Miniprotein binders against q93zb6. Designs and how they scored, part 27

Target 1, 365 residues: q93zb6
Amino acid sequence: SSSSSDPLLVKAAKGQAISRPPAWMMRQAGRYMAVYQKLAKKHPSFRERSENTDLIVEISLQPWQAFRPDGVIIFSDILTPLPAFGVPFDIEEVKGPVIQSPIRTEEDMKRLHPIDFEKLQFVGDSLKILRREVGEHAAVLGFVGAPWTIATYIVEGGTTRTYTVIKNMCHTAPDVLRALLSHLTKAITEYVVYQVEHGAHCIQIFDSWGGQLTPEMWERWSKPYIEEIIHAVKKRCPDTPIVFYINGNGGLLERMKGTGADVIGLDWTVDMADGRRRLGSEVSVQGNVDPAYLFSPLPALTEEIERVVKCAGPKGHILNLGHGVLVGTPEEAVAHFFETARNLDYQTLFQNHVPAEKAEPELVV
Below, E stands for the ipSAE of ESMFold2; O stands for the ipSAE of OpenDDE; V2 stands for 0.75 times the mean of E and O plus 0.25 times the DockQ between their complexes.

## First folded at step 15 (miniprotein)

Design j4 (at its last look DockQ between E and O 0.79; V2 from the best seeds 0.00; counts 0 for: pae E 2.0 > 1.5)
Fold by OpenDDE base, look of step 15:
Structure j4 (fold): chain B 365 residues (1-365), chain A 81 residues (1-81)
Amino acid sequence: as target 1 above (365 residues)
Amino acid sequence: SPEEIKKLIEEAKRLMEEARKRAYQGDYEKALELVEKAIERAEKALEEAEEAGDPELIIDALFLIWFAELLQEEIEKKLKE
């Protein structure tokens, strides 16, 4: 039952009638904010910042305090749960994520174990605090990586540009890869449920590397595991909306609809109206302002926000960027984005789409 | 009544989903007929929702009009190809 007390973002995700689109940004807590830069100088380790409850809460609340977004996403990483199921990783300054011992064989698979939530208490505690701090004024957002995306890091040993090892395993070691993906599906399902039980109103699934597959390979190697997660989560947490996001998803929209996600996240390379048409009226959309518009003059940013909102239609839209906030983005532009979003009204924006015959002529007296 | 408005909205949704299925099948003439009927029902729902002063039903009707028009434009484009 949709409670009248659901946050605006949860109502939009469920396709409920509301007066305006809710707004949040991917990477809304980050290096573009002076308060984040100051904190990051004091705590230089990314893992220190992302694995300590007080720091997670403080960072996650920085955009809340500055901009009052309709969504407050937990400051974390998609790789954060890896040590909790037997995959240690490091974050190097130059290379980014490094998995020192890739999993590529049946023998390597023996290192994996069920997810241990004692190692993830900082996530649960942070979500509880965030839920308390924002109250009913915003949705708390949890997130996870999709099994294929997480498997890519584990198999490749970190960030890749070619995906050659994991794509080759589809042919040379398909049983090992299916076993890995099935293990990750179970762990991620439990981790989503854990985040919801600790106060996440909504969950975003990131299949960041799914867009690098052919559509056929994505349907074989990514989609089934995402469908399994969404089905299991919907059964256990029926009132929690799921956002599914792939960067570069323009070729996958119809296939993404099949997952059972409530919201499909669009990147800026997708036309919003085309996305709405292809997905249909029963699936909500998220996005999709180009993060580069935050460097534009404020009037041009306003016009682009209004264009995107008008192309999404007066229901089932979560206003966002098509990807994360860029480093060097002016804080004033982010403030203006959220202010613009708060001042939108669907009745005003869509009045001109009512056939012109019902505009009573203003009698110029 | 709110119940009558909701009935018009649900009729418009059904017509629009049928129009979309027909368009996907390549039956653009039938799809156009169905989407025009969906718009008519949604416009009537909007009028009655405005008269009732129900902001949720107004938004539901506006969304159906907007989405039906978006589908209509695509169908009309396909009929001209």
Scores: ipSAE 0.746, ipTM 0.904, lowest interface PAE 0.6, mean pLDDT 94
Fold by ESMFold2, look of step 15:
Structure j4 (fold): chain B 365 residues (1-365), chain A 81 residues (1-81)
Amino acid sequence: as target 1 above (365 residues)
Amino acid sequence: SPEEIKKLIEEAKRLMEEARKRAYQGDYEKALELVEKAIERAEKALEEAEEAGDPELIIDALFLIWFAELLQEEIEKKLKE
């Protein structure tokens, strides 16, 4: 059956019994690696690195070759699909993403069209190659940005610290914003299915800017669209688990569970045991080692990894950082993280339980 | 048998869900009673899984014991408040 052949990460995401937590890291391919820095000097355009099949595959496999994580995520960007449905963007060296023609009015909405996968062939081709390279040894992960996060970029015209245009639009043009979010929901749903059909074992949804909303605003402007994506994807891809992650998510955990995601990613500011209690026993968790621990002495890193795993319980846990790997992180620490994870054994960590009924009675004097 | 162990596991899960509901309603005495019953079922499942040498059922039982004890600790704190 498909469950017996699934990679370890997929089994954990589905809450199946396994002997250790799988591990991978958000941003595990990136600027902290010397091999990535050398490649980026030769190919300084981020658009080229993220849109050329050969470069995507090489970059995605750099952490695989160095560390053998249990998950291999495609090197890509949450904005990558935008030109495929009518939103061209540039990446500038200092500013990052720039959207020269933001969408803010009904007239602007006319530029949108259904997603065109001919413009995204490099994603599908890369996923197929990654699937062949890692097979059943690791899960291949695809990812998308959530509709609110993508809409924020499109409305603001790029990265923002204030979110003032989209927040104002919630009040001044709510019907246009809802129409934009609905269009994005359809496009993102198809893009998730596309990634699954081309090799992804598991999909992570990032709502990077959702954590900047109050919980009540998040319930109105983000959650319903994420729910719609997850519902549609589970119907069309029933064997594919979905991980849902928001940076700064301590106030949203129970609401995030309501989206129907299989796995809730916890950032490092949430106590893992508290998160498990709040989320219940039927959903899996991902996380949540503080990335700063990768700068600690290796024995302290080991202790923190073991503490997090003990707090997450012996099932339904994908070991990860609570945020992406930081620039400047020692590669030796990343290697140690993955080696520690591979050597964990749930039975060893948890089998020292002594049932309360077996406790020896107190001596009576 | 594996079927008997799985039934104990499912019983423990149902007891824990009812305990969470009762705790949410503020009925901490009943919630604690239900969690204690869930632990009993999960510990029996662990014992039988260990005798059978079934590592997947051992992990399932360990998880339920771990989660039930996590819930028990919180309920006990609420009772003392």
Scores: ipSAE 0.529, ipTM 0.853, lowest interface PAE 2.0, mean pLDDT 90
ESMFold2 (binder alone), look of step 15: mean pLDDT 88; pTM 0.854

Design j5 (at its last look DockQ between E and O 0.63; V2 from the best seeds 0.71)
Fold by OpenDDE base, look of step 15:
Structure j5 (fold): chain B 365 residues (1-365), chain A 81 residues (1-81)
Amino acid sequence: as target 1 above (365 residues)
Amino acid sequence: SPEEIKKLIEEAKRLLEEARKRAYQGDYEKALELVEKAEERAEKALEEAEEAGDPELIIDALFLIWFAELLQEEIEKKLKE
């Protein structure tokens, strides 16, 4: 049951009537902020910053303090849980994520174990602190990688452009890959529940590499495991909205709706109105301003925000970028984005669709 | 009454979801008929919500009118192709 005390973002995710779209940004804590750059010079390791409670909380609150977004996402990585279920990884400056021992055989699968939350206490403690610090003024966001996305890193041994090893395993070692995906599905389900129990109001699932599959291969190798996670989480945490995001999802929208997610995240290559037609009125949408507009003159940014909001309709929209904030983005443009979002009113924006007659009821929600 | 307004909203919502399914099946004439019926109910819900001064019901009705227009434009485009 939605309480009247749900954060604005949670109300939007549930498709409830509210006066304006809530706003947050993917990578809203990051290298574009001077305060983040100053902290990152003191703590140069990404793993140090993302695996220490005090640093996680401080970094996650930098956007909160500067911009007052309607969503505060925990500063973490989709790979953060890997060591907790038997997959060590490193982050190299040039290569990014490196898994030194890829899992490709049944013998490699013996290294996997159930997720150990004693190794993830910094996530739980950080979420509790974030929930306290933002109070009722914002939603705390947790997030995870989808099983296919996580499996891609584990099988490839890091970031890939070709996906040749994991795509070949679909044919050469399908039982090993199904076993891996099933293990990840269980671990990620428990990790989502863990994040909710520690104070996440909403969870985003990232299937970042799912958009690189054919639609048939995505339905076979990604979708069933995402459906299993969402179903299990909805059963255990019925009041927690789930956002499902794929980068490059324009060909997958109808299939994404089938997962049972409350919100489908759109990238900027999707027309928002087309996305709304294809998804229907029962599913909320997130997005989808091109991150490049944050480099544009502020009037052009305002116009694009208003265009996206008008294309999304006066309910069931979470205003976001179509992807993460770019390095070098002006902090003033991010501030302006959130200020614009706070000053939006659905009655004012959609007045031209209302017959002109009756007076302004002050929507004091 | 708020209960009657909510009933109109839920009926409009069902009609729009049926219209969307019919349009996807290529039954554009039936889809348009369902959109028009949904819009009529949503407009009535808006008028009654404005008279009641219920901001949540106003937004619910506005969303359904907006979504009806959005579907109508797409269906009319498909009928001209």
Scores: ipSAE 0.740, ipTM 0.906, lowest interface PAE 0.6, mean pLDDT 94
Fold by ESMFold2, look of step 15:
Structure j5 (fold): chain B 365 residues (1-365), chain A 81 residues (1-81)
Amino acid sequence: as target 1 above (365 residues)
Amino acid sequence: SPEEIKKLIEEAKRLLEEARKRAYQGDYEKALELVEKAEERAEKALEEAEEAGDPELIIDALFLIWFAELLQEEIEKKLKE
């Protein structure tokens, strides 16, 4: 059981009984907001926006001030820790992140070193400020990329549509790849603990590119490293729930449960009722409204939110999108999403719980 | 009593997890039997939680009833095929 001071989101993650689902959105701070666009014009470097304490805090709090989500995630990037263990990167306007010196060989591995938190003070400082600013009204969320996902960027040298270098490396240099993944596992574990120690209530692990692997390859090249992270974090941070999310995860759900995560995040391509059936009653879920519904008329958005909540059941659900908020999303729709979530009541929503074949409604005279 | 209600809830949870395992193995008739037993416990737990006015136990029971019905629909579909 949690303490009475736990935020609603933490209680949901732990499967505790609460009166409504907490809600937050992946990418809830970002380019869809006018206030973010104004700040981004003044500070056009993404590295500056994501690595300066004052900017991180301002950006992270923009959705808090506008919408009052039940979770406030730090404005950051899964690549942010890379320079702290020897992998510098740049951001280019067209290509996005670029790693000019990829790691593909045993010689390349010599550039790696243990994570250096002196280079990440802006993360810790920002989390402490966010924790203070939202107080007891929301959970502060930290996040990391999973070792496979981070390794994909480091090996490919940036964003790719084919993943051919790292997939080929699974066959041609497996021992080097395992060594890279093991180094990342240690660095990411310490980075999770660092975020928790500096104020995060909950940590989300993104295995954004894990869905690009067959289930058998995912079991070999991703799952063991995620299991190691979760095992170590649960020992060192027993009060901190972990959410685990993979893009395109319909074929992996039962295997994801095996990592020991407290919450399985579902993308919108998974039927929420099917996901709950497959995952069982002992884990919580997050998701999974299609972000395209934020472009729908507000009544249609309400209906979809209620449908997702009914499909997830009256417990153990963190309401979210199936992935990040899209550019061009109306702010009014985001506000409506959070208002709808705040006004839900599980008992009201599930009041017809008695099976129809076993009961008849009371007639009104 | 709250202790009695929690016992019913824990029994329902155990039965539902066993039902899921049996359904995965293709043992749909046994799985349905287990779901029905779990739902009976969860429905009794809900009745007692409502009488006691305990909102957390009400939600716990509602979840298990809902989950039992979710499993039952799939199992019954498989039995008809």
Scores: ipSAE 0.724, ipTM 0.921, lowest interface PAE 1.2, mean pLDDT 91
ESMFold2 (binder alone), look of step 15: mean pLDDT 87; pTM 0.844

Design j6 (at its last look DockQ between E and O 0.68; V2 from the best seeds 0.71)
Fold by ESMFold2, look of step 15:
Order: sequence, then structure tokens, then C-alpha cells
Structure j6 (fold): chain B 365 residues (1-365), chain A 81 residues (1-81)
Amino acid sequence: as target 1 above (365 residues)
Amino acid sequence: SPEEIKKLIEEAKRLLQEARKRAYQGDYEKALELVEKAIERAEKALEEAEEAGDPELIIDALFLIWFAELLQEEIEKKLKE
């Protein structure tokens, strides 16, 4: 056998010099793919699709087989670990996730217990299989939700547009909320380490609802818990890069850097060049093609991919969308995205690039 | 030599970090001077990396030049304001 080397995505996350950006897509397995729709028709329960090892592996590999991304993320949900520490949930057809017994009081907190990995073997088993299947050709990604985001589901009992209960708890029951967030921080830390030990090369933390907080509130109620997770994981898993992504993160970029994440994921509303300038040269970035560009003509998609890569620089960039793939996205556009990424070459793009502002038009008399 | 090229890169990085600090403090003229010095170091590193045929050092130098020019553009915009 030959010597192993880090996958391209891991090298990019660590800021190492490589010849092109690796690419993967948030939600790259899912409803936009005909093969997924066919499988989902046979297995209509989302809980079954996300908790059965064979289905998880099949779904996770669908984009690998079709597009050969540089990263293969496990098909899962940020809520998947909840039953393992005392919070059962269901997925209802109309409402989505439902938590029938929310945690809002000290008495409710008694239902929590340390995370039980016996209930999560399908995650570990799936990660091991994915690692074997993609070998040295792609990175296997695991992921978690950030404590604030997970707490919103547990407190609200599901998805909401207002987050009124948890925001009110910040004022009326702050000690209960801090205790919940502290418990989640410990559980999520162990779950990150578990995923790494079972095959993940890289972990993404999603703070999906962090962008709904003012920056000051985010620093109070989310950032410290994310910092604690990252600090603990880096101590136990020093070779594993961590990507950190928040929906709607334009006002938070410098603050996100302070968590210690290796990679900051930019949403599509942030100008990539501005983000790189604000974040500095010592952290890597991920993103941030607007998912809507996958509905554009293919030449326009190519131009936007190249623009984003030029704006991100020739190092420390994981090419991605700035949000998850949208339902209805043409599979041909996704294939084109990955083919474009594979054919990029940093030396060609950056040594021969002439900025448009340097071109001088001829004088008109 | 790879060690000499890496020293040029490290010096350019330190100059850019100081330039960012000065720009944050509003000292745009000094920040621009530091960026220009960083570009000189990074361009020398690129020339030597190309001579050595070292793809990784070429990419490291290109990144540094690109980042320096990104900062230079912002600093020059601020000086015109």
C-alpha cells in the first residue's frame, strides 16, 4: 500500500498550498435528485432514511456516484443525536420536526442525560462505510448543530418564525437556559469526537439560527458554547479541521473568527473579497456561490464560480454554495459546478489574471 | 533555497499583519507603505519559487501577492475618501 495523504478538502481547510479549490455542496444529497426522490418514495419516513445505516450510506453516496465532489457529508440531521441524551423527536409531514416534551424549566431538565452512543451506532457505522467507499478521493464530513440552534428546537418544540419562547427565556429564566446550553455543549463535543473516531475527516458546525440574533446576543448566548466545543475538540482531535457556518452571517464574520474554527463558511449575501479582507490571511473560507446560480445558463454559472474563486484567493478556500442546494435545482447544473471546480488551476487563474480596472480604453475624439 | 523562500514569505506576512493594524488605526499612509514592502518580498519569493519549480511555494507566494493587493486596493480607496 502507499502512504496516505490528507484529502484535498482537509488540506484546504488547514490552509495548505494546493492546485485548485476542493468543492462540495451543502445538501448535495437530497430532493433535487431523481435518484433520491425514487428512494424517498420507497422509504417515506425521514427518520428511517436518516437512521438506517444502509439508507444513510446509499443516500450519502448518491452525489458521489453522480458528481464526484471533493467532500462526502453523511446524510443526517442536526436533531439526530437528541434521543441519545433524553430528547425524543418526530418528523411530521406538515410541521417538520416536533419535540412533544420541550425543555423550558428546571424540572424538564431532569430528562437530560449524558449522550448514549449505543443509540447512535448507525452514525458511526455509516461514517466507517463512507470512509472506506471514498478512500483517498474525497473527505468524509460529519456535522453538528451549535448549542444555540439545538436549544431553539428543544425549547420551541419545533421550527418557528419568531423564536419567542427561547428569546423570552434569555430574560425570564437565564439560568435554566445556560444549564441547557452547557449540557448541549458537552453532548455535542462528545458527538463531534465520536464522528471523528468513526471516520470523519472534517466536522462542520451549523449555527443555523445564530444569524437571527443581534451580534451582542450571539456573543452572549451562542459564541461561548461554540468556543468551548472547538477548544475541546482541537485538544482531543488536533488533526481534524472544523468548519463553522451561520445562516445570515455578514454582521458576524470577525466574531466568528474568534471561535477558533479553521474555516469560516460565508453565506451567499457576503461579498467574498470583503469577507477575506475582514477575516485576514490566517483562516480559511468556505462558500459562497448563490444557490440561485444553479438555475442560470451554464456559461453564467461558470463565470460566477470563477469570480468567487478569484475573490477567495488561491489558498484556503473550500468552494461551496452559500446556502444548501434548492429543491428543483437541475442536476446538470450541479454536475457542471463540480466539473468546473475540478478543471480549475490556481496558477492559471492567478498568474495570468489582469484586473479589469487596469485596462485602459482608447481615447474617443 | 526553500528555506530562503519561506523566510521571504514570513517577512511579507508580518508586514501585512502590521499593515492591517495600521489601517485599522486609520494610519493609511503607513499601511500602504507596509503593503508595498510586503509585495516586494512576496514577488521575490514567487520568482525564486518559479526558478526552483516548487508548486507549493508558488501557490504560497501567489496567495500572499493576492492578499497584499486586496489590502492595497482597500487602503487606496480609503485614502481617496
Scores: ipSAE 0.685, ipTM 0.910, lowest interface PAE 1.3, mean pLDDT 91
Fold by OpenDDE base, look of step 15:
Structure j6 (fold): chain B 365 residues (1-365), chain A 81 residues (1-81)
Amino acid sequence: as target 1 above (365 residues)
Amino acid sequence: SPEEIKKLIEEAKRLLQEARKRAYQGDYEKALELVEKAIERAEKALEEAEEAGDPELIIDALFLIWFAELLQEEIEKKLKE
């Protein structure tokens, strides 16, 4: 039952009638904010910042305090659960994520174990605190990586540009890869449920590397595992909206709809009206302002926000960027984005679709 | 009444779902007929929702009109190809 007390973002995700689109940004807590930069100098390790409850809460609340977004996403990483199921990783300054011991064989698979939530208490505790701090004024957002995306890091040993090892395993070691993806599906399902039980109102699934597959390979190697997660989560947490996001998803929209996600996240390379046409009226959309518009003059940013909102239609839209906030983005532009979003009204924006006949002529007396 | 407005909204929604199904099947003429009927129902729902002062029903009707017009444009484009 949709409670009248659901946050605006949850109502939009469920396709409920509301007066304006809710707004949040991917990477809304980050290096563009002076308060984040100051904290990051004091705590230079990314893992220190992302694996300590007090720091997670403080960082996650920085955009809440500054901009009052309709969504507050937990400050974390899609790789954060890896040590909790037997995959240690490091974050190097130059290389980014490094998995020192890739999983590529049946023998390597023996290192994996069920997810241990004692190692993830900082996530649960942070979500509880965030839920308390924002109250009914915003949705708390959890997130996870999709099995294919997580498997890519594990198999490649870190960030890749070619995906050659994991794409080759589809042919040379398909049983090992299916076993890995099935293990990750179970662990991620439990981790989503864990985040919801600790106070996440909504969950975003990131299949960041799914857009690098052919549509056929995505349907074979990514989609079934995402469908399994969404089905299991919907059964256990029926009132929790799921946002499904792939960067570079323009070729996958119809296939993404098949997953059972409540919201499909669009990147800025997708036309919002084309996305709405292809997805239909029964699925909500998220996005999709180009993060580069935050460097534009404020009037041009306002016009682009209004354009995107008008193209999304007066229901089932979560206003966002098409990807994360860029480093060097002016804080004033982010403030203006959220202020613009708060001042939107769907009746005003869509009045031109009301037949012009009931405009009483203002009698100029 | 709010119940009559909701009935019009649900009728418009069903018509749009059928229109989209027909368009996907290549039956663009029937899809267009169904979209036009959906717009008529949604416009009537909007008028009655405005008279009732129900902001949720107004938004539901506006969304159906907007989506119907978006589908109409696509169908009309396909009929010209």
Scores: ipSAE 0.755, ipTM 0.914, lowest interface PAE 0.6, mean pLDDT 94
ESMFold2 (binder alone), look of step 15: mean pLDDT 88; pTM 0.857

## First folded at step 16 (miniprotein)

Design g1 (at its last look DockQ between E and O 0.70; V2 from the best seeds 0.00; counts 0 for: pae E 1.6 > 1.5)
Fold by ESMFold2, look of step 16:
Parts: sequence; C-alpha cells; structure tokens
Structure g1 (fold): chain B 365 residues (1-365), chain A 81 residues (1-81)
Amino acid sequence: as target 1 above (365 residues)
Amino acid sequence: SPEEIKKLIEEAKRLLQEARKRAEQGDYEKALELVEKAEERAEKALEEAEEAGDPELIIDALFLIWFAELLQEEIEKKLKE
C-alpha cells in the first residue's frame, strides 16, 4: 500500500515523520494474561493453539482488545513452518521443541523439500482475518526465525545449552551445514513473502541462537543468509519493512545493520542513545524498555518510557520492550505502557531540544 | 516552500553522514565542522517548517537537530582524548 495509507508502525519502520512512536510488545499475548490462561486450560496443546485458525486469531487479538497496541503480531512459533519443508517436530510439556530426526548428514538432507503452503493455510487465513479486524488502526506483523537459529534446532534436535553439534559441524561438515542453511534461506524467504501476501504489514526476523556465536562466527554462519533473505524480500515486497532482533548481543549492532534490515531491535542492555549513535540516522530502532520495569510503580514506568523515547529521538523508533513480556507481569502495567505511548507527542517532547545559542547564525540557502 | 525545506533537510542529512565517516577515520575537527554546518541547515529548516505549519517537516528537522547534537557530543569527547 502507499506510504500515506500505512499504519503508524509501518511509517516509523520506514523512518517517516509521525507524531508519536508506535508501540507493541514481544510476547504481548501470553501467560501473563488471565484471558490467555483460561483459553490455554481449555486448549492445553501449544500446537493446537498455534495451528488452529480460530485460536490463533483469538489469542492474537487478546492484547488488541485489552491494550490497543500499534502492532498485532500473529500468534505462532518460529518452528511452525518446519513440517511444510520436511522437518516434523513436537512440542513437549517439559522439553519444549523436539525434532526426532535431526539433519546432520548429506543423506539426512534428502528429507527436505520446497516449502508447501498447503500445510500453512492456517497462517495465511489468520493473517487475513487479523488484517480485517484491526483495519488501519494497527499494523499486522508476521515473523520468522533466521536460518542459523532454525538450523540449530534441526541439527541439535531441540533446545540446547551447549550448541555442540552445530558448532562442531562448522568444522567437520561445513558443506552440509551451508547446504542446510541455503535450503532454509530459500524456504524462509518464500514464507516471508507468503505472510506479506496474506496480510502482514511488517516482518520481524529473530536470530535467537545467533547471539551464542562470536561476532566473527556470526558474520560467517548467520549474517550472509539473513542478508540474502532481506535482499530477496526487498526486491519482491519493496513496501514491507523488516525488523531484525537478536536477544542479548549488543556487540553486534553495526554488523546487524549490515544485513540491510529497516529496523534494528535493541535489547535492554544497550544504551539507546549509544545505539542510535552507532547505527546512524538511516536506520530505525525498536525497543528497549527493560521488561522488569513492568514490575515497577507506574510513575517509574512512565519515567523510563519517556527516557527511552527521548534517547531514541523523535523519528524512526518503534517503542517496545528489550525482551518479551515476562510471566507474572501485571496486566495493569502493560495497559499503562500502551496508554503512556498513545499520549506522547514528539513536538512536545523535543521542541526544547533546539539550542538557543544556535539560533543566531544566518545560513546561506 | 516544502520543496525548499526538504532540500535543507537532505543537505543536513548528507553533512551528518559525511561527519560520521570523517569521525570514523579519526578526522575529528573536520567531522565537528560538518556537524555544525548540518545543524545550521536543520535549524533553518525547522524555522521555515514552523512558519509553514507543516508538522511532518517539523519532525524531520527536529530529528536532524537532535542527531547532530548527539554526534557533536561524541566528537567533542573524542577531541579531548
């Protein structure tokens, strides 16, 4: 759609002038909400909740109904597309994700096939419904995991604390790993385009396991594949901004910018003013209120939100937490966060930032 | 006119990009000169945008003034080192 008809969040992601920062929260639908807990008791399977269109839509809209965020992210998982290209998975109550047949050899690679969107109809249908429900009042967000992160799950067979199998493959079977990453890059690219075509205004890339790599290894094994996704998506979906987020790796900011993402997500360990200086004026930022502030008295939360916004500047900022909403977070604090964001005005916050001593010189124009 | 204000904004943006490049090369005195020139253009743009009553151009100019001040602070710190 044209930039004049874009939701506020899309305008911010593109660096367009707007009157206030849009706001949404990672994990804004979830176990901290009583309404989610009630639904999850009736439907205890996470796979059912994330793969049934009616449940996806209901869950995705719970924070919309309660808080009116500027972004509504589809309720899903970064592993959701795996069966669509040949990698079945389960989610167990204690272990979390389990991939029973890991891919570690060239023979294992034969199980992969091109992504089959018939197996992902619930994603497309849900995005269309969300787009209709929120209209022009919020952006609908889709998301994917980065190839390194997805490959880590597939190679390790689930979650891991050591990453020893995939890290070892970097040295013992690099050609197999590159082939896996290349296949995932293609599949993820098509899945991004699929989400955009079915209603997503904006796509977030999560490289959750990329933060476990040294910067040099990240540049070798993750960045090139993310860069390829972004290049291909920008060609096919030139109006769709891409947000890129890695938890816990403020040391990668300049390298993350090199992927060509429109928005760099900052976690709460990064000084927002320092992040803006390091990233420059050409890219937007997302974040980065510490989620622990949602447990603070409401006036302290207000002060921190205002501090973060002032540190991010009056343009190119999507207000968010630096991490997902924590279990046990008071719903009243989440409501306060969104109400505070809606009442901000950039001109009011930044009008006194013009130095009086700089008003005197005449400029040649 | 809006087109003239947008030209000031784009010039300020280009000056800030060059200032960052020069600062990365260690050329801090030149970087500071460029930041000061960029801020002058952005302040002019803000004055004209306020007279025109154009809120989007006001925000664009304000962002560049804010970013110039952020960059100036870092460059001045580097000059003392």
Scores: ipSAE 0.634, ipTM 0.894, lowest interface PAE 1.6, mean pLDDT 90
Fold by OpenDDE base, look of step 16:
Structure g1 (fold): chain B 365 residues (1-365), chain A 81 residues (1-81)
Amino acid sequence: as target 1 above (365 residues)
Amino acid sequence: SPEEIKKLIEEAKRLLQEARKRAEQGDYEKALELVEKAEERAEKALEEAEEAGDPELIIDALFLIWFAELLQEEIEKKLKE
């Protein structure tokens, strides 16, 4: 059956019975690795590194070579597709993403066009190569930003802490914002399908800024567009698991349920057992070790990994961090995380959790 | 037989799904009764899966036992509030 050849991560995402949780890390390729730092000195532009096939492949494989994760995510950015649908941006070293011409009016919306995949060939080619390089030993992960998250960058003109412009547009220009979100939904849907067709086994949707909304505003301005993407992707790519992640999602878990995502990604501020109770048995979970534990003594890291795995239960768990690897994380701790994950066995972990026979109360005769 | 074990597993899943619906309705006593029945079915499925040496059925049964306990704790907490 086609299910027997699926990578361990895909099996977990589908809630299939497996011997251990698959593991990967958000930002597993990055500045904490010495090999990445050396490459980044040769290629100082983030866009140069993220928009060149050879560099994307090399960077994406750095964690694969060092740690053998069960998931290899493409080195990219959620903003990478922006130029392909009419939104130019730059990445400044200090400010991060900068969009020189924010979209805030109907006139600004005229700059948007359908997504042009000729401008994204480096993503497709990279995914094909990654799929070949990892073979059956790992899942290749693609990813996108959610419409609300992408719209936040476009409307604010880059990174924001207050979200005041886009949150105000919900009231002052709701039709413009709905038009933007609808355009982004279409572009992102096609981009997800494109990534799957080029070799992504699994897709993660990042609604990184969705956790900054009130639950009501999130249900109104983010959720419908995510549901539309997931529904459209599931129709076109029924065998591809979708991971849905929001940072700061503790107030949104029940609302994230029913989006059609196969996996809900938890941040570290959610108790994993509470997350499982709230989500139910029919959806898989991802996470949620605090990235700060990678700075702890290795025994404490092992204990926390085992705690999280036990709280997630023996099925439908993808072991991850609750957020991306922090700058300055020891490579040894990342290695230990993946080694710990490979050495876990669900039968061993959970057989002893069969409730000990309630010792019959010794009838004190 | 593997088919009988799968039947126990599917019955335990249905019972847990019904238990959750009852708990969401505030019928916690009925929810606990359904959890207990689900757990008994899952435990039996585990025993038979271990005897059969089927690692997939073992994990399916262990997951249902674990989830039954997790749901029981949730319901018992709500009964104390």
Scores: ipSAE 0.802, ipTM 0.930, lowest interface PAE 0.6, mean pLDDT 94
ESMFold2 (binder alone), look of step 16: mean pLDDT 87; pTM 0.843

